# Designs tried in a protein design chat: VH-VL binders against UPF0179 protein Maeo_1037. Part 12

Target 1, 145 residues: UPF0179 protein Maeo_1037, of Methanococcus aeolicus (a6uvu3)
Amino acid sequence: MDKRITLIGSKIAKTGNEFIYCGVLEECSECRFKKICHDGLIVGKRYRIVSVRSAKHPCIAYGDGVKVIEVEPSNNFTILIESKKALEGLTLSHSDIQCNNILCKYYNLCHSEGMPEKYKIMELHEKIKCPKGNSLIKATVSTIN

## First folded at step 23 (VH-VL)

Design fa5 (from o6 with heavy chain I29F)
Fold by OpenDDE, fold request of step 24:
Structure fa5 (fold): chain C 145 residues (1-145), chain A 122 residues (1-122), chain B 107 residues (1-107)
Amino acid sequence: as target 1 above (145 residues)
Amino acid sequence: QVQLQESGPGLVKPSQTLSLTCTVSGYSFSEGYYWHWIRQHPGKGLEWIGSIYYTGSTDYNPSLKSLVTISADTSKNQFSLKLSSVTAADTAVYYCARVDWESGYGDYFDYWGQGTTVTVSS
Amino acid sequence: DIQMTQSPSSVSASVGDRVTITCKASQGISSWVAWYQQKPGKAPEPLIYYASTLESGVPSRFSGSGSGTDFTLTISSLQPEDFATYYCQQANDYPWTFGQGTKLEIK
């Protein structure tokens, strides 16, 4: 099944939240819960928290402890795409918008992490006025396998 | 192979402290898992009392928190329950149990003691 | 606290019967539900955990289902040794709580 059990920092353990799994930390190498935390998750993939257990568990990596969560791979993303590629129903291979302005308010939409290799454009939203003059449009895209 | 065994006085006077010990065998207490106390009033359902993690962290039922203390003695591979100011309502079969938390999916009482009857009576 | 409302409180059945016991949680608890069997004078024994996973050694005639708030324990074909009291339990939040129990009696 797509649903997985893992642990996450208690402060960000909220249903509906998403996170990018970044892999095993050095602090986790000898942890008895390493399997629970890391098995079943794919590095670089974005996951959505679908449930949270209230109990807090001690964690060496997180001073505030961790909570058990159930997660599913994220399947919907809001990103910016080039206008010339913007067509509802179209399948695209993901690529970041080429821009290094990390101070731009749209940077995260142009460089969204945890994106699938391919996605389908589900819905087009407003055009974005890119400070660099790029012709961009906001889109909701879904993972396509 | 894991076995739990409750021990302690079967009779406690009102207003005194109920003390029970759970001896764990077949597994080292200090190596992991959550260890719980559950009780069952005669002819009634099950009530969770509290738990202790192998690190010593405890969780208690809020309804009993002010009166309950759970502790562990790793040297003896035991954990204990103390319930102060007991009344007739505390008459029950008391169970210690282990929670299998290791798999992530198995968060349940996988091993139970046989239970020990504690009667609160003058 | 999360309340687990178990039904029925008692059920009479015959060997070979299909028996269903339900448990309703007062709030969503995902799949953090376990089922236990308790015989007189004995400690509860686990049957199902994580709503539908069969505990090792438990006969396949036992099964669990459900998620969220509604959970079910099913015995597909009742055997003589199955007459006992059954309890559901939620492990989503402390304090852990149990259903009030279902006594399965021989008809």
Scores: ipSAE 0.726, ipTM 0.886, lowest interface PAE 0.7, mean pLDDT 94
Fold by OpenDDE, last read:
Structure fa5 (fold): chain C 145 residues (1-145), chain A 122 residues (1-122), chain B 107 residues (1-107)
Amino acid sequence: as target 1 above (145 residues)
Amino acid sequence: QVQLQESGPGLVKPSQTLSLTCTVSGYSFSEGYYWHWIRQHPGKGLEWIGSIYYTGSTDYNPSLKSLVTISADTSKNQFSLKLSSVTAADTAVYYCARVDWESGYGDYFDYWGQGTTVTVSS
Amino acid sequence: DIQMTQSPSSVSASVGDRVTITCKASQGISSWVAWYQQKPGKAPEPLIYYASTLESGVPSRFSGSGSGTDFTLTISSLQPEDFATYYCQQANDYPWTFGQGTKLEIK
């Protein structure tokens, strides 16, 4: 259990919620809380909120204030995979679905951010009707440690 | 080193307003952290009264909210407590304290004043 | 409000003894718990914060553990100067609340 403490916008500070850390904002460069907000997080990594303190604190970056949270690296992901690779228990190296249609409703599932280098397919879900005709299946995958 | 010192009248009559001041030394109040008031009734436990952030934002115990006002005077490096309409139940040792919130892990009262006794009596 | 139920209310022990004090929160509060020691006529002094982190300058015989709802303060080998009243405190939600205290007395 590798818990990290950070701050996040109060409106999205909910246990179970996930976010991808994108790095230090310009507004944060001179902030006295820069350490708590950023030192424990890795850019591009997805984190799951495991606890939230109720107190709100003022923040320049978040107009509604921020809350102290505990986070852990996400270890479960929902993604689309090619049907030919869809086998529960199989370990795969992550690769995005080759598609540049950013307007597709499945784009984020085809190009999931914060994915581990390797993962294990834990559960297969429904087949997805890809507008481009790709044979895709929704899957729950877990990080391989 | 950070030091806190409570000051104010040790005797207050019922229905009057209790007024205390905490003087901070060794650290500038306006530089950060949360500053709190806590009291302890004779022979009893600790009760959180409220807090003020260096920006002036305050939080109060709901049980006392309507009667409590916490303010800060950055020019004097002080913050104060006012408790109106006091009764015998407000007789206590009053502490001011600091919370090292900025570390994220330091969510506790790291520095305390020595406390000042306030007795509510006619 | 979050209640911190502290036990026992009092304990008698001898120098060298292992002493354990427990606090139970009325709801999950992660690790946002601190422990304090208070001697007669003095202000509380911090011992542990974030459930298990030892405050600077505090002897290593003091330790804290727990997460969620159950928290423990342990003194591995009681010293003469350790006889005092101990309090747990939660800082997860306002209003911040304390346990009712544990008075540690000489047997």
Scores: ipSAE 0.722, ipTM 0.886, lowest interface PAE 0.8, mean pLDDT 94
Fold by OpenDDE, fold request of step 24:
Structure fa5 (fold): chain C 145 residues (1-145), chain A 122 residues (1-122), chain B 107 residues (1-107)
Amino acid sequence: as target 1 above (145 residues)
Amino acid sequence: QVQLQESGPGLVKPSQTLSLTCTVSGYSFSEGYYWHWIRQHPGKGLEWIGSIYYTGSTDYNPSLKSLVTISADTSKNQFSLKLSSVTAADTAVYYCARVDWESGYGDYFDYWGQGTTVTVSS
Amino acid sequence: DIQMTQSPSSVSASVGDRVTITCKASQGISSWVAWYQQKPGKAPEPLIYYASTLESGVPSRFSGSGSGTDFTLTISSLQPEDFATYYCQQANDYPWTFGQGTKLEIK
């Protein structure tokens, strides 16, 4: 996959970490590094950090400074899907599990951000006991290119 | 076009402090980038000494950290190197250079001074 | 510190030859490598940055490749003005370090 260079807060600049690009901040509008930070990234897309340079650079938006990183679009996701749709090799259109319990430990798996519109189920994992009674199963899914 | 020029004494006695200045023309410190000092011992390779950002933030080679001070004078568009307690090992051609890191395509020394020879001798 | 082991230390070649210089990093440094050309009595001049990007004004016969730990500078067809010393440099971590250099001499 194509690598992109960007800057990220020093505290979260770790190889293997993932983040969702949220776009340009107001503070960044006149920043000389705007191009480095924002060009080449897509709002709402999840990226994986593949390398980090150790040097810290000043940033007006991040007081702890930023580091130069290389990123790739995330292509593997762990999510919960309805058991009735759970079949390895199957292509699905993504939809969040309908649930408003933000305190649930599975909330992020049911409402995973930065998901592609369509994905392929690569691997099925364990069934989970949903407090709402939903029949759900953990799955590894991959972006369809 | 950006130009860098080193200046300072070409001869320094042992245990004294080596002082060099790099004058930048065609580009203002206020426009950004990092500014570096590199040296080359006779017949040897290149050794990075340290760098300074226009805000005054510095980074030094750990092997020289205790002896090196890099400073900048924005009003003169200059940055300087001080190396204390010099020995014969500090005899070298000293270069100042600019690092382009704002392009978004990686860091490198895009502009160099012509270099100035400093000899440490009694 | 990250060591950049450059090879060969010297090479003799003729005009028109293909020349390859290698640098090996002591650890993974992604693509944060630059290459420089230095002629006697002159400062180094940049050739390649970010492992494979050609510096503006540099002839297309120069090219760089590699990522991780192994990097190469290639001159596809050597010209008379290319006889010089070449250096690789890593910019992944401070302190920035250089290869020991490769002196390219005329055969």
Scores: ipSAE 0.705, ipTM 0.880, lowest interface PAE 0.8, mean pLDDT 94
Fold by ESMFold2, fold request of step 24:
Formats: structure tokens, sequence, C-alpha cells
Structure fa5 (fold): chain C 145 residues (1-145), chain A 122 residues (1-122), chain B 107 residues (1-107)
């Protein structure tokens, strides 16, 4: 199975959250849990938290401690795509949606972090009401290796 | 092979302080993570007493917190339990235990001492 | 505190029987459950952690399942050496708590 056990700061340890693993920081060099926190994680890879153990453990890098989490690689993203481009199974080149409204409730779906150059549309969901009138549909996409 | 061995008196009078020591061999206390005391009452299940982290910080069962102290002597590779003001209710088999963190699952007890029986009686 | 309610309190069974022991948590604990076997006069020994993962050296006739609040330990073909008391333990949050035990007696 692709699931891994690791530790992450208590404040961000929530099921469903995703993160990109950025490597060992200097603060973690003195931590007894260093290997458990970092072994098996690949720098630059996106992970999804699938379960969280409630108990906290001491950590030099996180003043509020850490929690044990189970993670899995996340190759699938939910994003907004122009409806005219959207067909399940289609491979598209990533293009930015031109919008700078950072207060829009859909902003992060239009500007999804970690998007590859190309992606495959796995599933189409509902169209959304874009405040700027763009014709956008929510889609689950997968990275192309 | 990690081995844990409890030591201390088997008979303690009411109102006295129970003092037990766990000696760790085949492994260094300071290379571990959490070290635990767990007891088993006659005819009852197991009760977690508390733990000490390798840095010295402790967590105690809230039901015992005002009465329990766990400490470590790294130079002797030992950690100890003191339970004050004991009563007959503290009669139990006392175990020291290690939590396994090698698998990354932690907080389950992979090595236990043999247990030492403590009876609280006049 | 997370209460672990274990049942049955005892069971008598024959060699070759399939035996199931259950443990119910008072709140959701995902799969953070361990199981222990304790023979008379000895310390508990780990059997299973993370609800279903066998500890090294544990015979394959032992299995665990469950998630959330309901967990089971199953012995698929009971052997004479399996007479013991079995405990579940939640490993989700302090204080660590155990079920009251199930005594397995071989007929």
Amino acid sequence: as target 1 above (145 residues)
Amino acid sequence: QVQLQESGPGLVKPSQTLSLTCTVSGYSFSEGYYWHWIRQHPGKGLEWIGSIYYTGSTDYNPSLKSLVTISADTSKNQFSLKLSSVTAADTAVYYCARVDWESGYGDYFDYWGQGTTVTVSS
Amino acid sequence: DIQMTQSPSSVSASVGDRVTITCKASQGISSWVAWYQQKPGKAPEPLIYYASTLESGVPSRFSGSGSGTDFTLTISSLQPEDFATYYCQQANDYPWTFGQGTKLEIK
C-alpha cells in the first residue's frame, strides 16, 4: 500500500488536508522523531492526510507539538477548468485562468498549487457560478508521468 | 534484545510511598522515546499509570496525577515510579514497558517487564 | 478518557474453533487499536497493532479488524497454546486505556 505513517504539526494535522513535502529543516535536526517524521517522504511530492492520531508529542520545531498522521500520495487534484475544454479522459496542457480576485471563494481551485504542465481529466463535476462570468466546471484531474 | 526488569518492595504499608525501579538492558533509555508504567489489579484489567519522555517530560493518568511521580536516571539506564499515600486499592502487578516507535505506529507496548507484585497491607 | 468495552468476558471453545473477541471504543479512534495476549503469570505480549497489523512472530491464525469504534480479534483455528486472556488497547489519546479482558478457555 502507498500509505505512510509520519508526524506533522498539531495545528495542521487534519484529515483531508494536503501538503507538499519540502524536506528536513534545520530545526528538525535535533529531534528524536526526525527519522519517523521524514523517512519515506519524497521532497516535492504532494501528500494527503488520511488519518490523525489525537495524542500530541513533543517537537522542537512545533511548539504546540506534533501528531501522528497517516498519509498517501496525492496525484489527483480538484480544479476549475474552462467548460469548453472539459471532456473526461482528455489530456490538457495547464493554462492559467486570468483572475486576481484573491477573495473569491473559488480562487484556490482556479490557481491550484502544484499543478503539472499536463493533466488528464478523470471526472467532471458541477459547473460553478464565476463572479467574473467565466464558464468554469469543477473537475478531478490526475498528474501525467 | 531489549529487556525490562522491575524491582522494589513487594509489601508496602498503607499511607506509605510505593517506589519501583525499572532497569533497561540491551537498549539505552536515552535512545528511546517514551517509557511507561502500567499496573494490573487483581481480577481486573490493565491501567496505564504514566510515562516519561527521554527528555524528562512526563504524562500521568489524570486519576493518579496528584499521587504519582515518574523519573529517570540515565546514568543507570533506569526509570522509576513513586506512588504516594497508597491504599489497598493500589495492590497490583506493576509493569514497566516500552512504546515501539520503530514501525512509526507508536503508543503500543512492544516490550514489557516481567511484572512485580505489590501488596498494600498492614 | 476513551473507554474500551471488551466482550465476552470469557469464552470456552474447542481446538479448531473460530473465536471472535470484540472491543468497542466510547468514541471514534480510527484504527488506533492494539491487542495483547497474556498467559498466567506472564506480562501481556503484543499481537496486533493498528487494528489489523500482526506483530512479528504472531501466527497467521490471529487477525484483527475494525475501524472507528468497533474492533475484533479473530483466531481462525484455535490451538491449545491459545488459552490466555486477551486485551484490547486504544492508542489514540492519553490516557492509554485497555479493555477489561477476555479469558479464553480451551475445552
Scores: ipSAE 0.393, ipTM 0.717, lowest interface PAE 2.8, mean pLDDT 84
Fold by ESMFold2, fold request of step 24:
Order: sequence, then C-alpha cells, then structure tokens
Structure fa5 (fold): chain C 145 residues (1-145), chain A 122 residues (1-122), chain B 107 residues (1-107)
Amino acid sequence: as target 1 above (145 residues)
Amino acid sequence: QVQLQESGPGLVKPSQTLSLTCTVSGYSFSEGYYWHWIRQHPGKGLEWIGSIYYTGSTDYNPSLKSLVTISADTSKNQFSLKLSSVTAADTAVYYCARVDWESGYGDYFDYWGQGTTVTVSS
Amino acid sequence: DIQMTQSPSSVSASVGDRVTITCKASQGISSWVAWYQQKPGKAPEPLIYYASTLESGVPSRFSGSGSGTDFTLTISSLQPEDFATYYCQQANDYPWTFGQGTKLEIK
C-alpha cells in the first residue's frame, strides 16, 4: 500500500473520506506547507483518508485551518452505470451520465471525478430510481491494473 | 546549527509567575513553524506545556490552559513561557524545543534546549 | 488524552545485547510515535520519528517499528553510550504525551 502524508481542510479531515487531488492552488505558491500538502500526490487521482492528526494549522485556502492526514490511493469507486451495461467482470469505457441536476441525491455517483477511461465492474448493488428516468445501478468498479 | 537556550530565575515563590525565555541561535524563529515548551518533573516523565506558531497562534495543554501564556519576540529571536500562580507541583526542568517540519511532518522535537531547573519554594 | 504505556520500566543488559522497549497507545495513533534518548543531566535527544524513521546522525543499530497502538524501539548490539533512559511520545493528538520512560542499565 502506497500511503502518503498531506494536509487537508479541517472540516473534511475525517477517516474514510475521499477527495480528488486537483493540484497546487495559486494561493499556495508561497505557502510554507506547500511541499507537505502537495508532494507525492498525483493530479486527478482519488485518495482515501486513513488517519487524521487533530492539530489545526493555519492555511490561506482553508479558513478553519488544515490537519495532517495520511492517505492511500482509492482504486475502487462506487458509481452509477446504465443497468443494460452492468455485468460483474466486464470492462467498460467511461461515459458520463447526461444530467446536470446538482440537487439530485445521486449527483456525485453519476459524476464521479477521477474516473479512468476504462474500468472493471467488481460488484453490482441496488438499482436506483433516477428522477430523469435513467435505468441505473450502483456498482463498485476498479481501475484497470 | 540550531541552538536553543533557556533562561530565567531558578527559584520562584508560590503564587508568583514563573517566567522563562528561550533564545534561538543559528536559525530564525520566523523561519521555523512551531516552537514548544516541555517540562520534566522530578522523578517523573515529560509533560508537554504548549506551542506557539511563528505568527503567534498558541496551543496549550488543557491541564494548564488558564495559567499558561506563550509569546514571542521575533526581533530578539526569542519566545517565552509565563506560568501564573505556581505551586510546588510546578517544580521541574523546563525545556524549549523545535518541531521538525523540514524533514519530518511536525511530529517530533528535533532540537531541545539544555533545560533550566525551576524550583517553587518559599 | 492519549496515554502512552511504556515497558519495561528498566532493563539490565550487557554491551552487545539486543534490547527491545515497547510502547502502547490507549487508542490508535497510526505511526505518529517518536522515540528519545536522555542521559542524566541532559535534554532528550530524538532517535526515531514516524514510528520507524531514523533521525539524521542516529546509528543504524537503532530501529523502530509498529503502527496503530503497539510500537517498539530496538537496539541491536548494545554499546556503552546507549545506557540511558528512553521515552516514546505520541504526536497524533494534542496534548502530546510521553511514556514514563525505560531506564537501560549496565548489568
């Protein structure tokens, strides 16, 4: 396992939370913690928080401060896919669900950031009732090794 | 070479304020991150007192919070500890220390002062 | 507060011996443990941080291991200068806390 150390906003620093690393912010170019925040992380890659230290540190980007965390790459994602395409073991090409309803409770599962171009279906879960009428099923997928 | 040196009176009467200063040499206080005070009681273990961030923000051991003030004088490259209303229980060796945020992750003290013994007695 | 329980309280050993010292945290602290050596009349000196990373200039006969709640400091082939008191320290949560120490003595 490829554990890395970084800093993240105190409000989202909880074990089990995931985030997409989006790169160095302009505000952070002169930040004293810049190396710890950003070294060893890959832009666009999803990480899971596996531990959190409780001390808060000042940060320009996070008004409530940041905490030191340990993270691991998250290679398994939960997403929604079209039920017609969903069979365990299949490899599919990534295709975004055509829906811009930000208020939908499933929005983040339909618009999973950091998805690779191809993925393998590891496990199928429950079907959902999409307000737009799409036939969708929740799935655990993995990046192609 | 970073060096830290504690200074202050070695004898303090009960109910008075203990006041210690840590002088930093070979390194700028303002180029560091956090600076700490730790004490060691006679025949007992080490106790963390608190820290000051180079910009002035502080964190204190909850057991001491109403009695402790840590402050800095960046122009003199110093930071200080004040402990109010002392009792015999405050008799200890007091250390100032730096936390390593360069090669470490702000998780240990890489430089310590030599320590100064403070006795609280009438 | 996180309690660090250090054992044994003392160890009697000879030059050349292998010595292990353990430290147990009252809750999970990942790898946020440091180890210090203290000689009489002197300040503690860092040996290990992040459970297993040697501080610069520390001899390779010192090693650290552990994650979660159980941690060890190992000294292979004890040398005369290693007779001292050793402390573990957690850095997961404020207040940072120390074990009560292990005194390593000459047999």
Scores: ipSAE 0.648, ipTM 0.864, lowest interface PAE 1.5, mean pLDDT 87

Design fa5 (from o6 with heavy chain I29F)
Fold by ESMFold2, look of step 23:
Formats: C-alpha cells, structure tokens, sequence
Structure fa5 (fold): chain C 145 residues (1-145), chain A 122 residues (1-122), chain B 107 residues (1-107)
C-alpha cells in the first residue's frame, strides 16, 4: 500500500490538499518528530492528504503547529501538451501554454496548478480542438521519480 | 523498562482537591512525548482526563477543563493531576499512561501505571 | 466528542472458538483505533493500534480491521488466557474516547 503517515503545518492540513515534499529543513535535524515527519517520503514527490488528526503538535518550522496526516502519492496528472512533443515515455520540461482564456473548457488542463517543472509522459489520450488553433493532446504525466 | 507509578491519597472528601502524582522510572519524562491521565469508574469504561507535552503544554477533556490541572516536575521525573471540587462521581481508579510515538503514531497508550483507587466520601 | 460503541457487551465462548468484537465510531476516524485487553485488577494492555497493526509480543491470533467508522477485533482461536474485558479507543480527536467494553467469558 502507498499510503503514508506524516506531519504537516496546521494551516494546510485539510483533506484533499496536495503538497510537494521538499526534504528535511536544517532546524528540523534534531526535531523529536523527525522520523514520522520525513520517513518514507521522497524529495520532489507530490502527495495528497487523505485524512487529518485534529491535535496540534509543537513545531519549530510551523508556528501554528503541525498535525498528523495520512497521505498518498499524487503522481499522475492530466494535462494538455503540444502534440509535436507528445511521445509516451518521454521526459519534458514543463512550459506554460500562453493562453488567458479563462472561459475555455480546457483551461484547467492547460494551467494545472502544482505542475512539476519536469514530467514523464505515461499515457496519451485524445487530441482536443483548441479554440485558438493550438495542436494539443491530453496526456497523463508523472513527476520525475 | 519504563514503569509508571501513581501515588496520592486513596480517600478524598467532597469539595476538596484530588492530587495525584505519577513517577516515571526506567525512562526520562523529558525523552517522552505526551503523558496522560485516564480514569476508570467502578463498573464503567475508561475516561481520558488529559495530557501534558514534555515541554509543559496541556490538553484537557472539555468535560473537566475548568476542574483539571496537569503539571510536570521534570527534575523529579514526575507529572501530576489536580482535580478540584470533587464529588462521589470522581470515585475511580486513576491511571497515568504514556503514548507511543516511537513504534506507533502517537495514537495509543503503550505503558500504563498500575492504577490507584480514589474514593470520594464523607 | 466521538462516541465509540462496542458490541457485544459480553460474550461467552469456548476455547478454540473464533470471537469477533465490533466497535463503531460516531464519525469518521480513518484507522485511528487501538484495542486493549484488561484483566481484573490490572491496567489495560495494548493489542492493536492503527486499526490493524499488532503490538509487539501480542499473539498472532489477535487481529484488527476496519477504517472509517466500523472496526473489528478478532481472536481466531480463543485461549483460556484471553478471558478479559476488551476496549476500543479512538485517537483521531481529543478527547480520546473508549468503547464501553466487551467482557469475554470462557465457557
């Protein structure tokens, strides 16, 4: 099972929230909760919070304390990428699509929040008809690592 | 081995303050995380009273919050419970306990004291 | 407060029987349930935490399952030393709360 237990700042400890694990901070090197907070997490991987325990615990890095959470990896994203770059297994550097049409039905696929700077194409889906004429294809992508 | 031992008077009069002390041995209070008081009423289930973090912050059962004080004396390796204005309803076996943050997730009590019976009676 | 409701309140069973005790939470608590065994005159002892993780030194005939609101403790083959009262406990929210207990009597 890929579910893991960790600690996160109380302000962002809500089910459904996602975060990218950035590693152990220097001020946390002797933290009493270091093992639970960091064991089993991979630097650069994205995680989704699936449950939150309500008790707050003191933390040097988080002024309002931390809460124990259950997380699962959130590796796969559905995005639109240029068809000419789209090959399964290929690793790309993410570049935002230059479009400010917030009424576009594909807007959220072109402007995915929390998208990693590099990704691997795992699966290609259908091409879409972009209102601005861009040649775009839906893809499931995964973070590197 | 970690051992917890409750101490205090076994008989307390109504309206007085119940005062109990838990002595920790074989382990340092300051190397633990949270330390708890739990009570068990005669013929009834267990009731969580409250906890103290090793640095001194506390959490109390809301049903007891204005009546309960938990404190620690790190130099004596002890933590204490005071329950004010007691009534016959406070007659119970009182336990101190440790929460396991080493092999567990701070989600259960791995060590309990033997318990001390407190009777509230005139 | 999260109420933990155990059933049955008591059970009589023979050595070798399979016994199941159920605990229901009044709201979702994920897997934050522990189970304890208490013998007369003794403090409770942990059996299981995080719904299904067996405490070290506890016999493998004990197992736990469940997530969300419904949890079970199972003893696969009852032994004479298993005569005791069993409690579930949630650790999702303060105040931590316990079930009312299940008394297991050996026939």
Amino acid sequence: as target 1 above (145 residues)
Amino acid sequence: QVQLQESGPGLVKPSQTLSLTCTVSGYSFSEGYYWHWIRQHPGKGLEWIGSIYYTGSTDYNPSLKSLVTISADTSKNQFSLKLSSVTAADTAVYYCARVDWESGYGDYFDYWGQGTTVTVSS
Amino acid sequence: DIQMTQSPSSVSASVGDRVTITCKASQGISSWVAWYQQKPGKAPEPLIYYASTLESGVPSRFSGSGSGTDFTLTISSLQPEDFATYYCQQANDYPWTFGQGTKLEIK
Scores: ipSAE 0.639, ipTM 0.848, lowest interface PAE 1.4, mean pLDDT 86
Fold by ESMFold2, last read:
Order: sequence, then structure tokens, then C-alpha cells
Structure fa5 (fold): chain C 145 residues (1-145), chain A 122 residues (1-122), chain B 107 residues (1-107)
Amino acid sequence: as target 1 above (145 residues)
Amino acid sequence: QVQLQESGPGLVKPSQTLSLTCTVSGYSFSEGYYWHWIRQHPGKGLEWIGSIYYTGSTDYNPSLKSLVTISADTSKNQFSLKLSSVTAADTAVYYCARVDWESGYGDYFDYWGQGTTVTVSS
Amino acid sequence: DIQMTQSPSSVSASVGDRVTITCKASQGISSWVAWYQQKPGKAPEPLIYYASTLESGVPSRFSGSGSGTDFTLTISSLQPEDFATYYCQQANDYPWTFGQGTKLEIK
């Protein structure tokens, strides 16, 4: 198990939640917890929360405090890809889907943050009906870097 | 070396307030994170009483919350415990302790005081 | 509150013996367990934190294992200075709670 220990805002500190580590914030330069909060995390990498300690600790960056969490790297993502490009086991270069419909219920699956330049298709799931008519399929993909 | 030392009366009458002070030496209270009080009852295990953050925020054991106050005097490098309305059940050895947020994860006590025995007796 | 149940209550052993002490949490606490040694008339001293990490200066004959609810402290070859009382402690939730202790005695 490749667990890391960090702190995150109490509002999002729930087992099963995922986040992208974005690096040390300017507000954290004076934070007493800076070392524990930031050591061992890789900028741009996605993590899944696997446990939460209940105590809240003061933090300038989070007005409702932070909690100590255990995280694991999340290398598998659920995204939407074009059906004609989708074959299990295939390695693809990431390309953005041209769509600015922020109100779409699939928006976050089309615009996943933290995706590397290349990924491998691990499993194909159901096709979805895109409001713009794109032929999209839900897929679990894995980073290869 | 970092040292913690408890001080206060060894005998307290029922219904009165128990007052203890922990003096920190070789280390600054304000350079730490959380500072704790723990007690050990005769023939029983250890019981966590509560903590104070270096800026003054406190957390208390819910079983004692209405009776306990933890405070700090940073100018004297001290923090204190007050426990009101004591009974014979409050007879124990009282420890102050530091939690390790530097090498550890804020999950254990790396330095303890020597302990002070408090007896509550009529 | 999370209950920590320690077993056995006491152990009689000889120098050189292997000793195992267990601690069971009433709910999942991941790896947030610490172990302490306490000699008569003295404060507890930390041995292990985060279930398996040895505190600085603790002899390598001490080891900890477990996750979730079941945790173990092992002394691989008992030395004369190891006769003491041992406590586990959970740090997952306030109030932090301790096991009732295991007294390790000379046969």
C-alpha cells in the first residue's frame, strides 16, 4: 500500500473523495502544518481519500479548518472518450473534447483535470447520449507515466 | 532537552477545584503544536483529559467537558489544568505531555512530565 | 468513544522469550495506534506509533503490526529491562483512548 498522510479542508475530508494536489499555496507559507500538508505529494497527481481523522485543526487556507487524512494515488480515471477510438488495452494520447457546455451533466467526465499526456484504456462501459451529438463512451483509463 | 514538569497541590477536598500547572523547559510552548493533559487512575488505565493548541484553542474529553478548563501562559512557558467539583473518582496521577507533529503525525505523545499524584479526600 | 481492548492482562515470561500483546479497537481506526511502555513510578514512554513505526531509540526487538481493528506488539527476544506494563492508544478520534494495559512479569 502506497499511502500518504496529509491535511485537507474539513468540508471535503470524506472517505472516497478525490482531489488533485496543486502544490503549496501562498497562504501556506506561514502554516505550522506545512510539512505534513505538502510533503510526499506530487503536483498534478490525483489522490483518493481512504481515511479521515476526526479532529479539526486551524488553517489559514481553510476557514472551517483541516483534518488529517490518508490518501492513495488514484491512477485510474473515469472519463468519456470518442467511441470510434475506444478499444480496451489501447494507449491513446489525451485530446480535449471541444465542448463548452458547462451545464452538461457529463461536463466533468469530458474535462477531467490531472490527465497525463497519454493513457491506457482499461475497461469500456456504457455509451452515453451527448447533447451535442458526440458519440461518447464511458471508460476507465490508467496513467502510464 | 525538552522537559515537562507538573506542579500543584497533592491533596484536594471534594467539591473543590483541582488546579495544576505544567512548566515547559528546554523548548518553547509557542513553538509546539498541541499540549495535553492525561491522568492515570489507581489500578486503571490512562485517560485523556484534553489539549490546548499553541494559539489557545482547546479540545476536551466529552466525559469531563463541563468540568475541565485548559489554559496557557506563554510568557511563563506554562499551561494549566483546572478541574472543578472534584470527587474521589478524580484521584489519579496527572501527566502533561507533548504530541509529536514533527517526526510523527500528531498521533502520539513523545514527551511526558514525571506525573503528580492528586488525592481527593474528605 | 472508541474502546481499546488489550489482551492478555498479564504475561509471565523468561528472558529470551517471544512475547505478543494484542489490542482490539471497537471500530476501524486505520493505523492510528501507538504503544507505550511504563515502568513502576514512571511516566509511559512511546515505543511505536502509526501501528508499526518505531520511535527513535527503541530497540529493534520491538515491532508493531495491524490495521483496521486488530493490532499487535511483539517483543522478539525478551530482555530484563522489558519487564513493565504496556498500553495501546488510538489516535483516530477524540477522545483518544487507551487499552487497560498488559503487565509483563518475570517467571
Scores: ipSAE 0.629, ipTM 0.852, lowest interface PAE 1.4, mean pLDDT 86

